# VHH binders against TBC1 domain family member whacked (wkd): the designs that were tried, part 2

Target 1, 363 residues: TBC1 domain family member whacked (wkd), of Drosophila melanogaster (Fruit fly) (q9vgl8)
Amino acid sequence: MATAPRSLDTISLCSTVSSCPDRNGFYGGFQRTDKPKEPLSKAQIIAREKKWLYMIDNWSIYMSKNYKKIRDRCRKGIPKSVRPKAWFYLSGAYLLKKKNPNVYNELLEKPGNPTTIEEIKKDKHRQFPFHEMFLDEQKVGQIELFNVLKAYSIYNPKVGFCQAQAPIAAFLLMHLPAEDAFWVFVSVCDVYLQDYFIPGLEVIQNDAGILEGLLKKTCPPVYRHLQKHKVEPLLYMTDWFLCAMTRTLPWETLLRVWDCFLAEGIRVIFKVALVIIGASLSRHKVRKTCTGLCETLAVLRSPEEHIVEEEFIINNMMRLNLRVEDFQIEHTRQKARRAKQKAQQEAESSGSGNGHRRNMPTL
Key: E = the ipSAE of ESMFold2; O = the ipSAE of OpenDDE; V2 = 0.75 times the mean of E and O plus 0.25 times the DockQ between their complexes.

## First folded at step 1 (VHH)

Design b3 (framework vhh_h_nbbcii10_fgla; at its last look DockQ between E and O 0.03; V2 from the best seeds 0.00; counts 0 for: pae E 18.6 > 2, unsure alone 61.7 < 65, placed apart)
Fold by OpenDDE, look of step 2:
Structure b3 (fold): chain B 363 residues (1-363), chain A 123 residues (1-123)
Amino acid sequence: as target 1 above (363 residues)
Amino acid sequence: QVQLVESGGGLVQPGGSLRLSCAASGFTFSDEYSYALGWFRQAPGQGLEAVAAISWSGGSTYYADSVKGRFTISRDNSKNTLYLQMNSLRAEDTAVYYCAKDLYEYGSYFDYWGQGTLVTVSS
């Protein structure tokens, strides 16, 4: 009697769908929040806004003077009113748009790959279904999401469309006009997450090795636990990295992480992942209860609320004693490891070809 | 691949002048889509400091307050070379000077750096 694999019960997050959206446009789901944000004083907000506007107006020169200041301001969080413009500049999308006038509109007029178009149509309704922009197919959000994803699939035919891209595009459309969102999306997919969406997941496999190496450095007890239970990074990091945390983090945390991500690159995603992994499994008591792969994955895939809280993530991310050099060292180690593995496989495949031509005796 | 090579560093007396050069390869200065070129310096035991920057078009320049009026950043597009004219040098100007380029880089700024050239201002 083969025990039928228990259907992964879709935890119906019966998030009470409110009749009114929250301050971020959510009627329900895990990213809805009714928690008052401790308001910066109006004066502080205005002062920050003015600083950002000034930096943006002088972007090229100001960045040369004060990249550290920009980085630090991103780490403090970008004011809501200037965040779209800030992201547009931080990502380099403003240069892409300037270099490619009308390209977005031209892409919209092209038919695209019919198979890819159908895939996009099937997936677009799954993106932030509780957000006011994406509630139904008639909403501007779903229309523009289709347009951005279609345009990108034509723009970069090597990638086409990956489902993990859809939440990123939708997230950007919540903040930016469609064309601007498209160019930020191009930047994110082609530069920040370069080759993540190519079939075979080679880049993410490499990054899995990097994450593991960094975890060994930052939290050895957790690393040993994961090794003991054969919990490979690809089993839990895929959603975090491919979606740039858009499906994993509470909304306010996600916004702050993206402020940093656009300023500092993919290293931010690594740091956030390390914080989540480390905090989730740091307690010996928790590790003792995780007696195998499944239990450990359950903890990693459902971090406690306090671990993914905005200040917790940002503060602990900043406390990670990881330098750029640490990432480079680990990247080099992983490349060398892969090259060695490939060479071994090639040697094994070439050695198996000298099979003995058994001289069949001529009867 | 973008390469930046600094030259012109050396020993100079206080009040003296020096001209640093940065020969750029892997791109052309006529590219209108670049961010900026800049000079940075790192004194012994100090952090990296921005000294001067120039927009790709040359229409905008930045100078650190410490060098304003003494240093001049310029470029020669025909030679694909960035310059830093340093006048009225002081002991405090002693540092390794780096040329840097802000390219069409995403999630980072000034990712292309030279190896640096040492400037020593001493009596």
Scores: ipSAE 0.000, ipTM 0.221, lowest interface PAE 14.8, mean pLDDT 86
Fold by ESMFold2, look of step 2:
Structure b3 (fold): chain B 363 residues (1-363), chain A 123 residues (1-123)
Amino acid sequence: as target 1 above (363 residues)
Amino acid sequence: QVQLVESGGGLVQPGGSLRLSCAASGFTFSDEYSYALGWFRQAPGQGLEAVAAISWSGGSTYYADSVKGRFTISRDNSKNTLYLQMNSLRAEDTAVYYCAKDLYEYGSYFDYWGQGTLVTVSS
């Protein structure tokens, strides 16, 4: 990886562990909260649950004729009781599971690539180490995490195992039974983040360029500051995108972002990133204190708590003045740039690169 | 109810051409936002392969490396029809071709499919 994982470093510096888990299952770490959540009324929760269950029962109709309603309800937040089933439908995992009966169980019976298995064993203990599901090797959560990652490595051997996938799989296992979590994981890795995890990581490099171009449009002073100090997007965004924010955001914000992400796709990750970058460096007095690359990266890697709070992220993400065409323009520009780079690299060596399309699913 | 109906498949010799059509109903190309349309194929004994896709605005198109320069995706909003012009056909293009609609413009997930139309390329 070009950058060190942010969550790994923060966990290594914090040893405080509570004797009791919080309401989300955390004994410690930055995602633990003792702050009570301001609830909707019981009646509002029940009403939202009924609306979601009705949409799920009529899923194909809503997807075809009233997708805007699904999107808007995702943006408001999915009720906790319904969220696992909603994610299962939003991701299309219900279709994947239906198309592939018994495939997960068959994959579990296979031995897997020994090198990949060792990589998974070394990496799975890093995932949410203060969460009740993942405390040690003998916990069921650790066993299920290994199984999902192993099954995926056999299912898609072109990828095998990328360490950034482990937090996504662990996150899904906190919400879903193992087989359902596996199919959501397949959808996220192979469709939403298509080709992100192929060795070489070419697609994330393309998306780093897209992010930079979008930042130029949404917050020119911050863009100019980053250019001045040679702060390339891969230096701060790689973990954000490869792990789908699972190592980056406070828990409640992460859940809300994923509600939107599964409905609207990778553009949500771009928008969340733009909000973090813009809000962290928008004030001139902050930019003045960031006299170089290291100081600027430190600000981006440790954003102020209010910037990553639930309502700040969701509201500012929706207020970004970005159209679908803006993403299309940048995607086209980055494909052309990569084609030029491939041609130059090919002329200087016998090797070859290319511009992979992330919008063409393989399932 | 979204419906997609493919037509235009058949038997053709290598080097020949075919034009596939996909008539859409239950939604209107010009009235919907943030979707993509695509062509997929499944050769005997293989999984689905994405062949081409076009964004809801028509501003972005995508092609598999195996078909670039030979196939062209297009659409006609007035006829609510998606097309795939296939030129310089090869034996490896033999497959059942499916029209599909993605709810998201970048082609991240397709959940509405046609019945398929068979294309056979042989002498």
Scores: ipSAE 0.000, ipTM 0.118, lowest interface PAE 18.6, mean pLDDT 81
Fold by ESMFold2-Fast, scan of step 1:
Structure b3 (fold): chain B 363 residues (1-363), chain A 123 residues (1-123)
Amino acid sequence: as target 1 above (363 residues)
Amino acid sequence: QVQLVESGGGLVQPGGSLRLSCAASGFTFSDEYSYALGWFRQAPGQGLEAVAAISWSGGSTYYADSVKGRFTISRDNSKNTLYLQMNSLRAEDTAVYYCAKDLYEYGSYFDYWGQGTLVTVSS
């Protein structure tokens, strides 16, 4: 008896290999966009699209009198066909663009800060490099990314350029024409992530403390584990917050999180962080294998696939028993803690200068 | 600690062949949170360019137009290694080659890990 030749089976397998980008523009399964998700029925998609278009056409009324419906619809996920327009409205970019006609083009005509321009040039090629828009320096995405980051550095010279901004701008350019992406980007940097990108880490340090306090409330065993092993939040949460999850989450999850983020703000990033931390370290058996700092960070920096799946993240984020008041309580606690640290630092600095203590070596 | 280490570069004559390897440490290719993997290159005085990519299952690949038909990307999840088979090499293929993992993972700010491996195509 003859069996099928192995070479024919190999040829057959190779014929299933695609060298084309997927529907989201990604090659080779990057951002996990090659994993199919269950599609909604055509009737459900059309119904959701019509509701979103109606809401956008009546945007001011919904924002002022029915914000809960905007929030609820964002939590369900915005239809892909309407998402760019919805993000443009959710961010307030439609008002920024209308109020500032031709400003984007005017900013592009300016030379900018030479040092800042060189920093942007070094980072532009690192954003979504297996996306059809960003494969090389000649691609439209890299050109537009340079333009958006250059324009923003001139628009807000107090910030100039921060590397964490590049993935945000690139992400927005995948959804919006350059000028529209620019105004959404302005809103994200100046409103949603206010003062995050100013030199220094004061805002993110305060937010790290808030995250710890919320974790103590939502998952006390995990909080105790992190304290025991001296795992400081800035070691794992900095990129999550500064990049608004754009370097952290697979594509479909990132889209769903941003739908919520643009409606509800930074509290969404806190909730997503708490879900990732809690789900990664909630099991006693896992914490026992994390014998120190390095093992714990490895788990947090590489969460299991199921934890970063869109429905898991969104459902567990919504199940968190956190109110606006819980964030306010933690903000107050962090403010008091920082005031105490500042007073202690000032006392130590002035005491040294006044000679109240001799600096004797301890042997 | 997640790390990818490139090897296999060197001097080769035009029309020659070379096989690059990328060995993973701190994680495995067969883990439940499997990754897409790719190759990038940077020629002297130029920016980073995507060369080839492969999904976890091998069911999806990408090749830059400049290398299609000449380069083949493959992965061996059991050996924790990514490969790039380079045939019919040209002077324009001279570059430092980097391997990269999926960017959705926290701490993967750099889309490549390690110092790369230099490929020089000349006489």
Scores: ipSAE 0.135, ipTM 0.619, lowest interface PAE 6.5, mean pLDDT 82
ESMFold2 (binder alone), look of step 2: mean pLDDT 79; pTM 0.811

Design b4 (framework vhh_h_nbbcii10_fgla)
Fold by ESMFold2-Fast, scan of step 1:
Structure b4 (fold): chain B 363 residues (1-363), chain A 126 residues (1-126)
Amino acid sequence: as target 1 above (363 residues)
Amino acid sequence: QVQLVESGGGLVQPGGSLRLSCAASGFTFSEYDSYALGWFRQAPGQGLEAVAAISGSGGYTYYADSVKGRFTISRDNSKNTLYLQMNSLRAEDTAVYYCAADWYSEYLGPEDFDYWGQGTLVTVSS
């Protein structure tokens, strides 16, 4: 159906200034705001660090019995000093490394696919060119980036190398030693972004449809604007999803989003995308200035600075009135639509040249 | 340093009233609008339990069933202070009362709050 919620709660994507009041504000949630927040005190940071270290020391118990506490602590933001270790555990990389002793080094000894290796060599210079770690080819980051991408292309030959992987690997190397970064990268590519990088980009095409369905539900005026000007999701959301926001968001916002992403998965990327789209295009005045495809894409590809601020993104993402069920409904709907589309295309290609059934209500 | 300092505890007779205050230093309530602020208590031989909580804006409040209608939580951002007005006090309200603060929490468990006061004793006895 994709009708507006019958709840009195307002979906914030249709107005960046509208609140989403909690129906159960007495328990399981408090009113949240995008107002500026002062940095945490040293005592607050130390307290959060101790809680994270205790949780990591008891990780299996927290994963099995107290996952909600892991999720909540990720949403608050992981302290900078423990973030690398937390990401290593959240991603399951600690188990992958333990199960595969010396495998990273063994992969580095292999020559790899010559074509893939040349693609990686050409792309490594494009990642964060003004960051000290990657500024010069002699910097350790450039060597480590090549090694991680080479190792992964051999580890998963069905994928090989996709240019969108390079910013993810570079981002992880800013936080983790190369071997640890490699195993987090394996988890991100094989689990979180499962099948995204396989040639043909079928999964991202399906997810584009899911995003459209969620947008139709959460902000119908913006959905109609995109349809009117033929703004296909792949034109603006492909980089957001394939790179897990690493080329899109400012540093502090990106860290907070990844804290959530590693705990909750791809649904976080959908929510961030919906916030960016809604905040950029929900106002009638802005849509009036977007007279076509190019103007609309310019707005979506270069969102206003305040929209990508840490607290704005996190608070608006949390205020989205979207349940796990909403994603499941859109996923099911998109699967049915794609299956029907494939069946129709196959029937037309194998039939006796009969097309043009556009005005027929029945097959 | 972030500090929460409770005051206003003491001895009171059953049916009486007390007002607890929690003064915050090292951060400001108005600048941390999203801060969840709460009162917890620990009776002798028992664990820590949530009594009341208030959102950063003051728009949402929580009360334990045992105190609903008797206790009122409030905040004064200009004084950087959290309050708990306790009316119609009963012997079972005897406990050490703790003030707690956290930037964001979907849960009201003791483990979910990052900052705690030292506690103030409330004794309800004739």
Scores: ipSAE 0.005, ipTM 0.379, lowest interface PAE 9.9, mean pLDDT 80

Design b5 (framework vhh_h_nbbcii10_fgla)
Fold by ESMFold2-Fast, scan of step 1:
Parts: sequence; structure tokens; C-alpha cells
Structure b5 (fold): chain B 363 residues (1-363), chain A 124 residues (1-124)
Amino acid sequence: as target 1 above (363 residues)
Amino acid sequence: QVQLVESGGGLVQPGGSLRLSCAASGFTFDYYDSYALGWFRQAPGQGLEAVAAISGSGGSTYYADSVKGRFTISRDNSKNTLYLQMNSLRAEDTAVYYCARDFYDESGYLFDYWGQGTLVTVSS
């Protein structure tokens, strides 16, 4: 909701727009890369590309018998030339498209919900405003963005449109033709970020509690600082999770994180969040200057450049002392807490006792 | 204690449809959980064949060439249940179908628990 992209700070950067786009198509903004790292040698790039193409050509075998190799290659970074095809396969979009021939075009022919269409029109022009695909409201990128979001709102009417979906769709369109981007987008919204965009935002509220529990385990001094100053996770992590980091990370870091995200899912977003929080507030000197809520949020909303650099994020995610069981424990705790809160609220509001959830009226 | 219990098998005519279920206990299917889940089958006189698999964190699915376009794997984390929707069934699909859990984490994955199986017979 309130964490949807705001144009004002971004528009103020129009004065720093270059006459030429960077290698990734950005004329300006924080995702523009003016001094990229020296690339791997041509031989190294070709070797990695060949390995990925072979793996994709044998995808069913790797998925069934050697998924660990897929995961490990994602963690090393997918070569730019094969990334779109790799993401298409990693997300399962290749099967969704195969099972639904012509469905995307059929959805585009439908009028859609008028209220939802107006919401999409108001928000789409704010996505990646300095990127060559989206600079002009009349350009193909803007038309494709509208089409993907419209098609999804018809495909999944329970969700319709949520503003956080727009940067995800735009990001995918930078990598994939519109129909392929649509099916990856369907997978991301319906599977990876399952129920995130349903009205009420219940999943993100539960995930906020999970993040706090994981932070208590991984960086207790930072956890204590946030509790002391009443810094609730929803104040800083909502945009990170709902937009899958698309509005948060520098471009090269974002690509590396998504390589991992499509292989390993939401756990990657949690790990990235923990690295940003921990690295930003780990030093006692920094916490001492954060005397309250506002100062702490300013640090979390504007982390130092080195913290969001690609190798720093990836390496520190890998070094986190977290197992699958740690996520399970926190999920179970939050599930129990939410059930207890709901039971208590219902008991207080009705004055009744002994109401079983299974026996409650289905509206 | 981890248990996987398959159900939904039976006799069905060629061209028919059948939905298999695998109910899990002793662990949860939550998407924060990296358990990959799959369906395997063993036809009379043949070895064990991987049919379909779905990743623990969502999005990725696998299907054997023999079932692509006809079978759909899905999971319901709220019900702790894995499904296999089988359409356009053929005599060659006759087999005992097994549900399996694949523990996907930082150490990799390994099939660590299997169900007891459910028989599917496709015959006129």
C-alpha cells in the first residue's frame, strides 16, 4: 500500500540524467552503473554460458536429479546472455506458457475491471522512469507494462492489482518478451510471493514477525536496538518484500539476488533483509548515533553503498548461520501468535467463549 | 516422526482423469520450508520412474516426458498436502504411485522419506 513507488525523490534526480544510457539502459537514477567492475574474461563468460545452456537443454534431468547444481550455479551468478532464458525455466513459466497457448492474448482482448485499470494507469508511469524502455509514456515498454498488469488482474481477480506488482512486472519486461514476462510474473505473484498481494496484507504481517525472530537469532544487539526504539519491521521491510527488492538494490546486486530468489524462493529475500539490517546497524558507533525511530529508519532506508554491493550481499547471505529449521520455527511461532490474537479478539468482541474456528460461519 | 500417506488411486478407464493426494505429518509444507516434493511410479515389471516434482520455495516444477501436458503437480501448504492431477490417462500409466520428500537446504537435496504407495490401474 503506502510503500508503493513515489516519484518526487526520483523526479528530483532528472537534473542528473545523462545524454547516453549505461550498459543496462539507464539514463539516470540509483540503478545506473557508471563504473562497472571489469567483466570476467570472454573465455570464462563463454564457459559459464555453455554450462547454463546445457543445463537448460537437460532441464528435466537437472530438476529431478541435480537441483543442487542449478542452485549453486544461480549463487555464482547467471551470465547476462542466458539470464532471461534461465529465469523463464527457473520460474516454471516455460510450462505455464506451454499449458496455456494463446491465453495471454485472450486476456488482453478482455476489458478488465474499470477501477483496476485506472489504478494501473496511474501507477505504471512511475516504474524505472530513467530506463530507456519506460522514459516515454508512449513507448513500447509502457504499453507492455500496462498489458502485463492488466492481463494478470483478469487472470487472478482475487488479487486484481497491487502497486507493489508494477516494479516487478517492469523489471521482468527489461529481460523478457511481454508474453514470457507475463508467465514469469504469474509464477512470481502466485507461487514465490503467494498471497502477498491479497487485500489485507496478512502474509507480509506474518513475515515481519518471522524477520524479527530471525534477526534476534542472527544479530541480537541490532534486534535489541530496534526493540528499544520501537522500530517495527513493516516500516522498513514492506517494500523490500512486496517488490522483491526491485526498488531497493543497485542493478547488478538486484540481478544476482533474483538469480538466487528464483532458485531458492522467499528465504533469499529474508537473508538479504537480514544482511542489510545487520550490516547497517552492527557497529556500536552507528547504533549510538541512532537515538530514536527516525534516525534508525534513515539508516535502514539508505544503507551505505558497500552494503548493497553484489558480492557483499551474496557472500554475507551465504555466511548467515540460518538453517531451513530456523525459518520453520519462526513460521510456527507466528502462526500460533496470530491464532491466539484472533481467538482473543473474537472472545472480547462477542463476549463468547469456546468457539472453534472450524465451526465458524463461512461468509 | 515424518509420514507421507498417498490416496486417490483406483481403477479408471483410458482417457479418464484421477487426482492423487499425499498427506504429510511430522513436518510442514510452508514456503519458508525448502522441502521439494515429488511423485514417482513403478509399473509392473519396470523400475522406479520420476513422474513430477515441485520445489520447496515455489515456481519450479519437473515432469517426465511421458506425462508432460497430461499431469499437473501442485501443493497446498495450508492443508499440508501434495497433489497430482492426472488427465488423459493411458494403459501405460498403470503403476504404484509414491509420494517422496526431498530435503532441499544449504547442503543440497536428498530424498529422505517415501510414502507406502497408491495403485493406479488404467484399464477397460
Scores: ipSAE 0.000, ipTM 0.258, lowest interface PAE 18.5, mean pLDDT 80

Design b6 (framework vhh_h_nbbcii10_fgla)
Fold by ESMFold2-Fast, scan of step 1:
Structure b6 (fold): chain B 363 residues (1-363), chain A 126 residues (1-126)
Amino acid sequence: as target 1 above (363 residues)
Amino acid sequence: QVQLVESGGGLVQPGGSLRLSCAASGFTFSSYEDYALGWFRQAPGQGLEAVAAITWSGGSTYYADSVKGRFTISRDNSKNTLYLQMNSLRAEDTAVYYCAAGYDYLFEDSSEYDYWGQGTLVTVSS
């Protein structure tokens, strides 16, 4: 998909802005949809809603004894009416809020780091610029977005603020009241995307290597193409992973991916990435037109519409023959590779002179 | 233990009829307030195909286009049994037929069915 506009001023110049929002609150942009109503009958929707509410009412039992049912229902898509409550439970945010009943309000009362606050103010205007919640600076959504990001920067000062967090917070606020959105956001940043946002981006660099290893296994011709043209994963996957696809996917696809993401974690983002990469570059005729790094990146950063359609993404993600063990193997390989690099660097630096440190930690 | 056992399969000539039964043990159909009941089939060399399903309430039925108007699904809670009445049988209906119980009204998704029978062979031949 094309990237979202950078600021609110871009909206006023866009000829695709409608006077009437779609069913999801979008006045324009790549995430607006004029799709007909759901293909499921009213009876089928009600049945799925009832099953989800029953599952939530018996959440501990399903989590401990029948997690497969939670996972499978997420893969089928959570009904729109129960999605916010389901996400609140899936993320574990309901427990975080229960343990911390006044913490969000206490964080909002604190002044925060002045530099971090200015960074947040700069970036909030760039999130979902075509959505009714964020279209106008005076809208409650802009205030709530600032509050969630400010509260988190104080809650986890090791991270503070990273620009990639803003679209995640904004996305959650489109589904949940501010305090509930905050606790889901805390879970996403601290658990699902653990250490992704600390300065230096060390975790995402490791995960880039994992993605390459998985791609070598799942689509060797595409892997070889990327290696030949020196297309490093961080050039195309960084925004996909750090923003959990919120800036990448059409709205309905994004909702379906997040249904799965909250049930299965970061492995879903890896699988979606593999589907996008494989589908975009699997055809030999397409690879022939990608004569270098720039042409290949253009394809990966703007995938064809059919590749990011919800059923295509979900069905192809499920068809990937990848087990939890495959991710563990790649993680182990990347750790071993980095340990070997560190040992070699230490051996090289030991001959240079006494007391001189060569291999400093990269942030 | 929950068990589904199919019966009623066999050899039948084209144009003929068969009634398949699925007997449930270890639970009652009236306890399936959140389950759908259905029939799936697998023809030689083919994948698993959804045939028909009935909701836990018994109020709604779903049929594959290939069998619509020829097959009828029903349930008898007093006998804890699911039925598939198969009329106007064709050679292409030849398959192993499986009884299944699961959580969703979207009958073609076999992954939503938690309990499966062993299957019963239906052969439509002269």
Scores: ipSAE 0.000, ipTM 0.199, lowest interface PAE 14.6, mean pLDDT 82

Design c1 (framework vhh_8cml_1)
Fold by ESMFold2-Fast, scan of step 1:
Parts: sequence; C-alpha cells; structure tokens
Structure c1 (fold): chain B 363 residues (1-363), chain A 123 residues (1-123)
Amino acid sequence: as target 1 above (363 residues)
Amino acid sequence: EVQLVESGGGLVQPGGSLRLSCAASGRTFSDYAMGWFRQAPGQEREFVALISWSGGSTDYSDSAKGRFTISRDNAKNTVYLQMNSLKPEDTGVYFCAADLYGSYYLEDEYDYWGQGTQVTVSS
C-alpha cells in the first residue's frame, strides 16, 4: 500500500542476542571487521566531492525533499576537503551566521562573567595539548578557543561554561575559522546537546537511564554484568555524551561519527556507546576478568583499539537492531521515573517538616 | 572483494514474469545490504528495490511496488528479484549492487556492482 519507498532509517539486523555466547564468546550481534576498508580512489573522492558541493548549492531543497540522500552521504563519510563546509551546512550554522551578522565580534567585545572567564582560562590548556594549534598559550588556536567559549558563555548565560564544552570547541576550531566554528558550536550546544550543559546535568542523568534501558534490551548479559557490579552509566558514559565523543574516539573514527551525528543527532552517540559497551563486554571471557566495578570501568574507559576503529564503529552502528521508536520508549520510561523520583523527593521534603508535635490538654 | 553476477534476464511479453538472480562470491555476503537498479538506453540508472543485511527490511521504487519482490538467501549468497506484471517501460539492463552501510538511495555510491542482465518487455 505504501505510496513512497519505505525509509530504512530503522536498523534491521539479525541480532543473535542470546543467553549463550557464540563459538567465539560473543553474546551480541556485534561483528569485527575482517580487514581494513580499501582507500577510495582519486576519482571516487572527486565524484563524492562534486556531489557534496551540488547538495550544498541546493541545500534548502535537499533538506526539505532529499534529506535521506544527505544522511546516506554522511554515513559513507564526507570527503576531507568538503567536510568543514558540509558541517557548517548540516548544523544549520550557515543560517545562524547569516541571521546574526557581526554578533560574534560584538560578543567578544563584552567583558563576560569574571568567574566564568577564569574557568575558561583554566580549561583551555587541557584541550589537545600536543596539537600544533594548541601547543603554546600564544598560538592562534588557544586564543580562538578562549574567544569561542567566552562568546558562547555570553550568548547563552543560562549555560555559561561547562568543562565538557572545551574539547568540542577545540575540535571544531581544527576544521573551521573561528566565527564559523562558533556558530556550529552554538548549534551543537543549543540543539544537538540541548540542555546537557545546564548546571545540575539533569539531561545526562536522564540519558544514562535511556542507555541502561537500551542495554537491557539489546545486550542482556552485559546489562546484568553492569548491574551485578554496580557499574552506573554515569561512571563511563558521561564524558562520551557531554563531549560528543571528542575525548573518546581516534581521529578518523571521530570524523566519521561526527558526519553522522550532525545529520542524525544524539541517537548516533547512543549507538556508538552501545557498540563500545557491547563489543567490549559481550565476550564471557572478558566479563570473567572484570571481577568488579574498577575492572569493568577500566575496560569501558579504554576500549580495545579494534573496537574504536573507523569501519568497526560505523558498520556496527549501522547494524544495530534499534528503531527511533526504541529511543522514544526509553525516553518515556525515564520521564516517568524522573517524575516519580521528583514526587518522592517533594513528599520526603514535606514529611521531614511533619516532625512537629503538639500536646493538646483536654483536662 | 565481493563479485556479483546477475542472471535470469530475457525477452518477455507485457504482463509476463521474470525472476532475476544475483550470485555473490566472497565470505561476507551477509555484511552487505543488496539493491537492484536498472538502466534503459539513453537514461540514467534508477533504483528498483533493496533488501537489508538480514532480509528483515525491504523497499521498492514507486514503479516496482506491488509488482516486484526482492528476497535473499544468505546461505546461498544470492539475492533475487521476482518481477510480475511486466510492462514495456520495465525494459533495461538490471544491475545487482552491494552496499556495506545501507546507503540505499545513492545509486552511484554502492560499494560493488554486477555487470548487468538485459530485460526486454515487448510483444
């Protein structure tokens, strides 16, 4: 009956998630890439570049009527020469910059909050210290990083500055001129990672619960292992989500993940997290070695090199048997749990006040 | 790495049926989403049908819906296109293609392509 082709945005894979490991000790459907992907020919690279430039020249039409082609091209990997411009368009930063001429420069002229400025100065020295652009305090990159973070703290004072923002801003500055990087950064913080950096970190706590629910569904033995050893998601996934993998993944993998992230949003970060967790802990032999919290965290915080390889992450992310609806179900469950916890907290606050006694003499 | 060979093309009358097969060589067939594309003389290549890694998801062009069925046998490393109620406008060279990432709507960016099999629908 369908009048248009059905979208394959739903990941369909025969996941042999069983209570018994396979012959090689894997519980999940996560597959190791047998051999590295052959590099693209010069002709193939040029062809992909031309397609990206054509899409960008016709961006509004593609976004409204051919978004699936944009998504699919991101999944193939954006050519290095067009990636900065593609990210600028994918994020919507091109519209933000066009709508706000000279705003970045105006923000830089403002003094900002003194406490926030001091926090930014402290943190900028921790980002990619061995990369040429950030090596010295007087290098252009260090100055630009300070400027982007300062400008954003003034642009969105409800957020101000969060330490996790610094690696994101630094990463973007490796690809884009400062003003363009600023507007991509604004989109990432305000849209993609909406409310993540607000004091209290409530959204990341909610997303930790979503990740836990997805693990329970997709990787039951891994979920049980984490539960047995009291390995709460916030202990390993906080940095992955708040920094959008910028402190976690090797460079080539990070670029490919961000190509997908800017097209498909936070669901990509969840999928990458599930691949890392599942691939790291699906083998019974590995879980047997992880006798407690510390050993399990060590594995999750330092995944095996092959697990964070470009092709392994992208291929296994695409092969996860997860639908948009699965994320919606877990979000609804966490929203209900948060509401129940809030109601309980308010009841307890009221109850602690009920310690009053009175003596009512009748005679 | 993956080599694709199509078969089952031929001459058929309007309203007739053909079953195309695509035999894949290589040990990782189940790692690839598979698609069928066609190209008429003087026209650009167009999407016809696709099937996911497991066979659990399929999609079709508007012209193929209700008439064509794509299926796969991972044990035999083969993908099939059953074509029913064929029309003269279905005439063309039919190509089998394999895609690692399931980039189904990118007819020029599939990882591996067969050489094609001719389908002619005429009286």
Scores: ipSAE 0.027, ipTM 0.520, lowest interface PAE 7.1, mean pLDDT 81

Design c11 (framework vhh_8cml_1)
Fold by ESMFold2-Fast, scan of step 1:
Structure c11 (fold): chain B 363 residues (1-363), chain A 123 residues (1-123)
Amino acid sequence: as target 1 above (363 residues)
Amino acid sequence: EVQLVESGGGLVQPGGSLRLSCAASGFTFSEYAMGWFRQAPGQEREFVALITWSGGSTDYSDSAKGRFTISRDNAKNTVYLQMNSLKPEDTGVYFCAAEGLYFDYSEEDYDYWGQGTQVTVSS
């Protein structure tokens, strides 16, 4: 008789693989959930499902005249049954697919760039190794993942392939049929994470500066601690931003964050990052144990379980009291800083020997 | 037993002021966003003002902006609506409402409601 292990036995074992998947398809790993929280009442779930289906049926009207309602319903969490369709509409992928009939299949027929294809083949096997779609058995998810990444590399040759894209594509394939997942993926890479994956990674370097400015405003003691120990943002935030939290957050938290991310964009990733940083290092007692770079990074890379719990993340993200204008101020500040640096580099390259000597007018 | 009890309503002249209070019990007040809605006779309830869990963010209807101020005291489990420069069109029953996790402008998304307090602006 093939009886599943008792949940209390599996819960007590960290980093072990179960013989049975959880309700989300995970056999093990940090995203496996053995004791899900009590769901909303059946009546509440049905009411929220009905509201989402009505919004989707009237999507253009809601997008143009009542976007606040879309945003607020995303913040409450999209019902599991409606989430894939909601993400397809929120991302604008439904319009991209309608405008580009059969394009996904046409892209799959093309050979692609040989070096890019080689890079994709090396990376695809490392995505969600404990999830049923990406296990060795029949490898259907692995084939779909390869296809989405190959198609995108041909669709946007300026990017080709970046390793951070693989967990995003795999995550979307857990929710959507391959062609639909492809068009959501196109929107995520080209709109939400615009220019993030272009070789050189210039945008994430700029966004690291924006994150520092926001942290200085929201949690000055933590900002000072990171400056004191020379903890550069790229050392902890790069994976969070480039992968849109897909490699960072527990499963239920990740779904809630993506509900918000597809409605409100990259500002959600900034807010989640600020909550993780602030909650991890806000207490003096914790900062006292972080005597340098390595100890501080260890805390940021392995936040306490309660900090990455769904309600904690969402509630504290909302409590930050950051407005659109706060992000715009930091963006403007970064543009000014880059302009000043560029002007200084140009001045240094042009040179001026004449300025160091006196009494030499025009000859 | 969840309860929201509004007070501070009454009859005032145009240009007058009123301060509404809503006392909350039976839930963890500091975890809930609070809103004020109003309903004129024969009309649907409309949004007036909203405040998040910490008091860190507020929002107002276009008619309330610049005239009304929402605030809260988490130690007293109370939310307030200070109404200045009142107009006859502000007449209605004012309800406080608690939203469990997120704030919304839609009445159907609030978890708990008070019984309302009457505000009449007339000479």
Scores: ipSAE 0.000, ipTM 0.179, lowest interface PAE 15.8, mean pLDDT 82

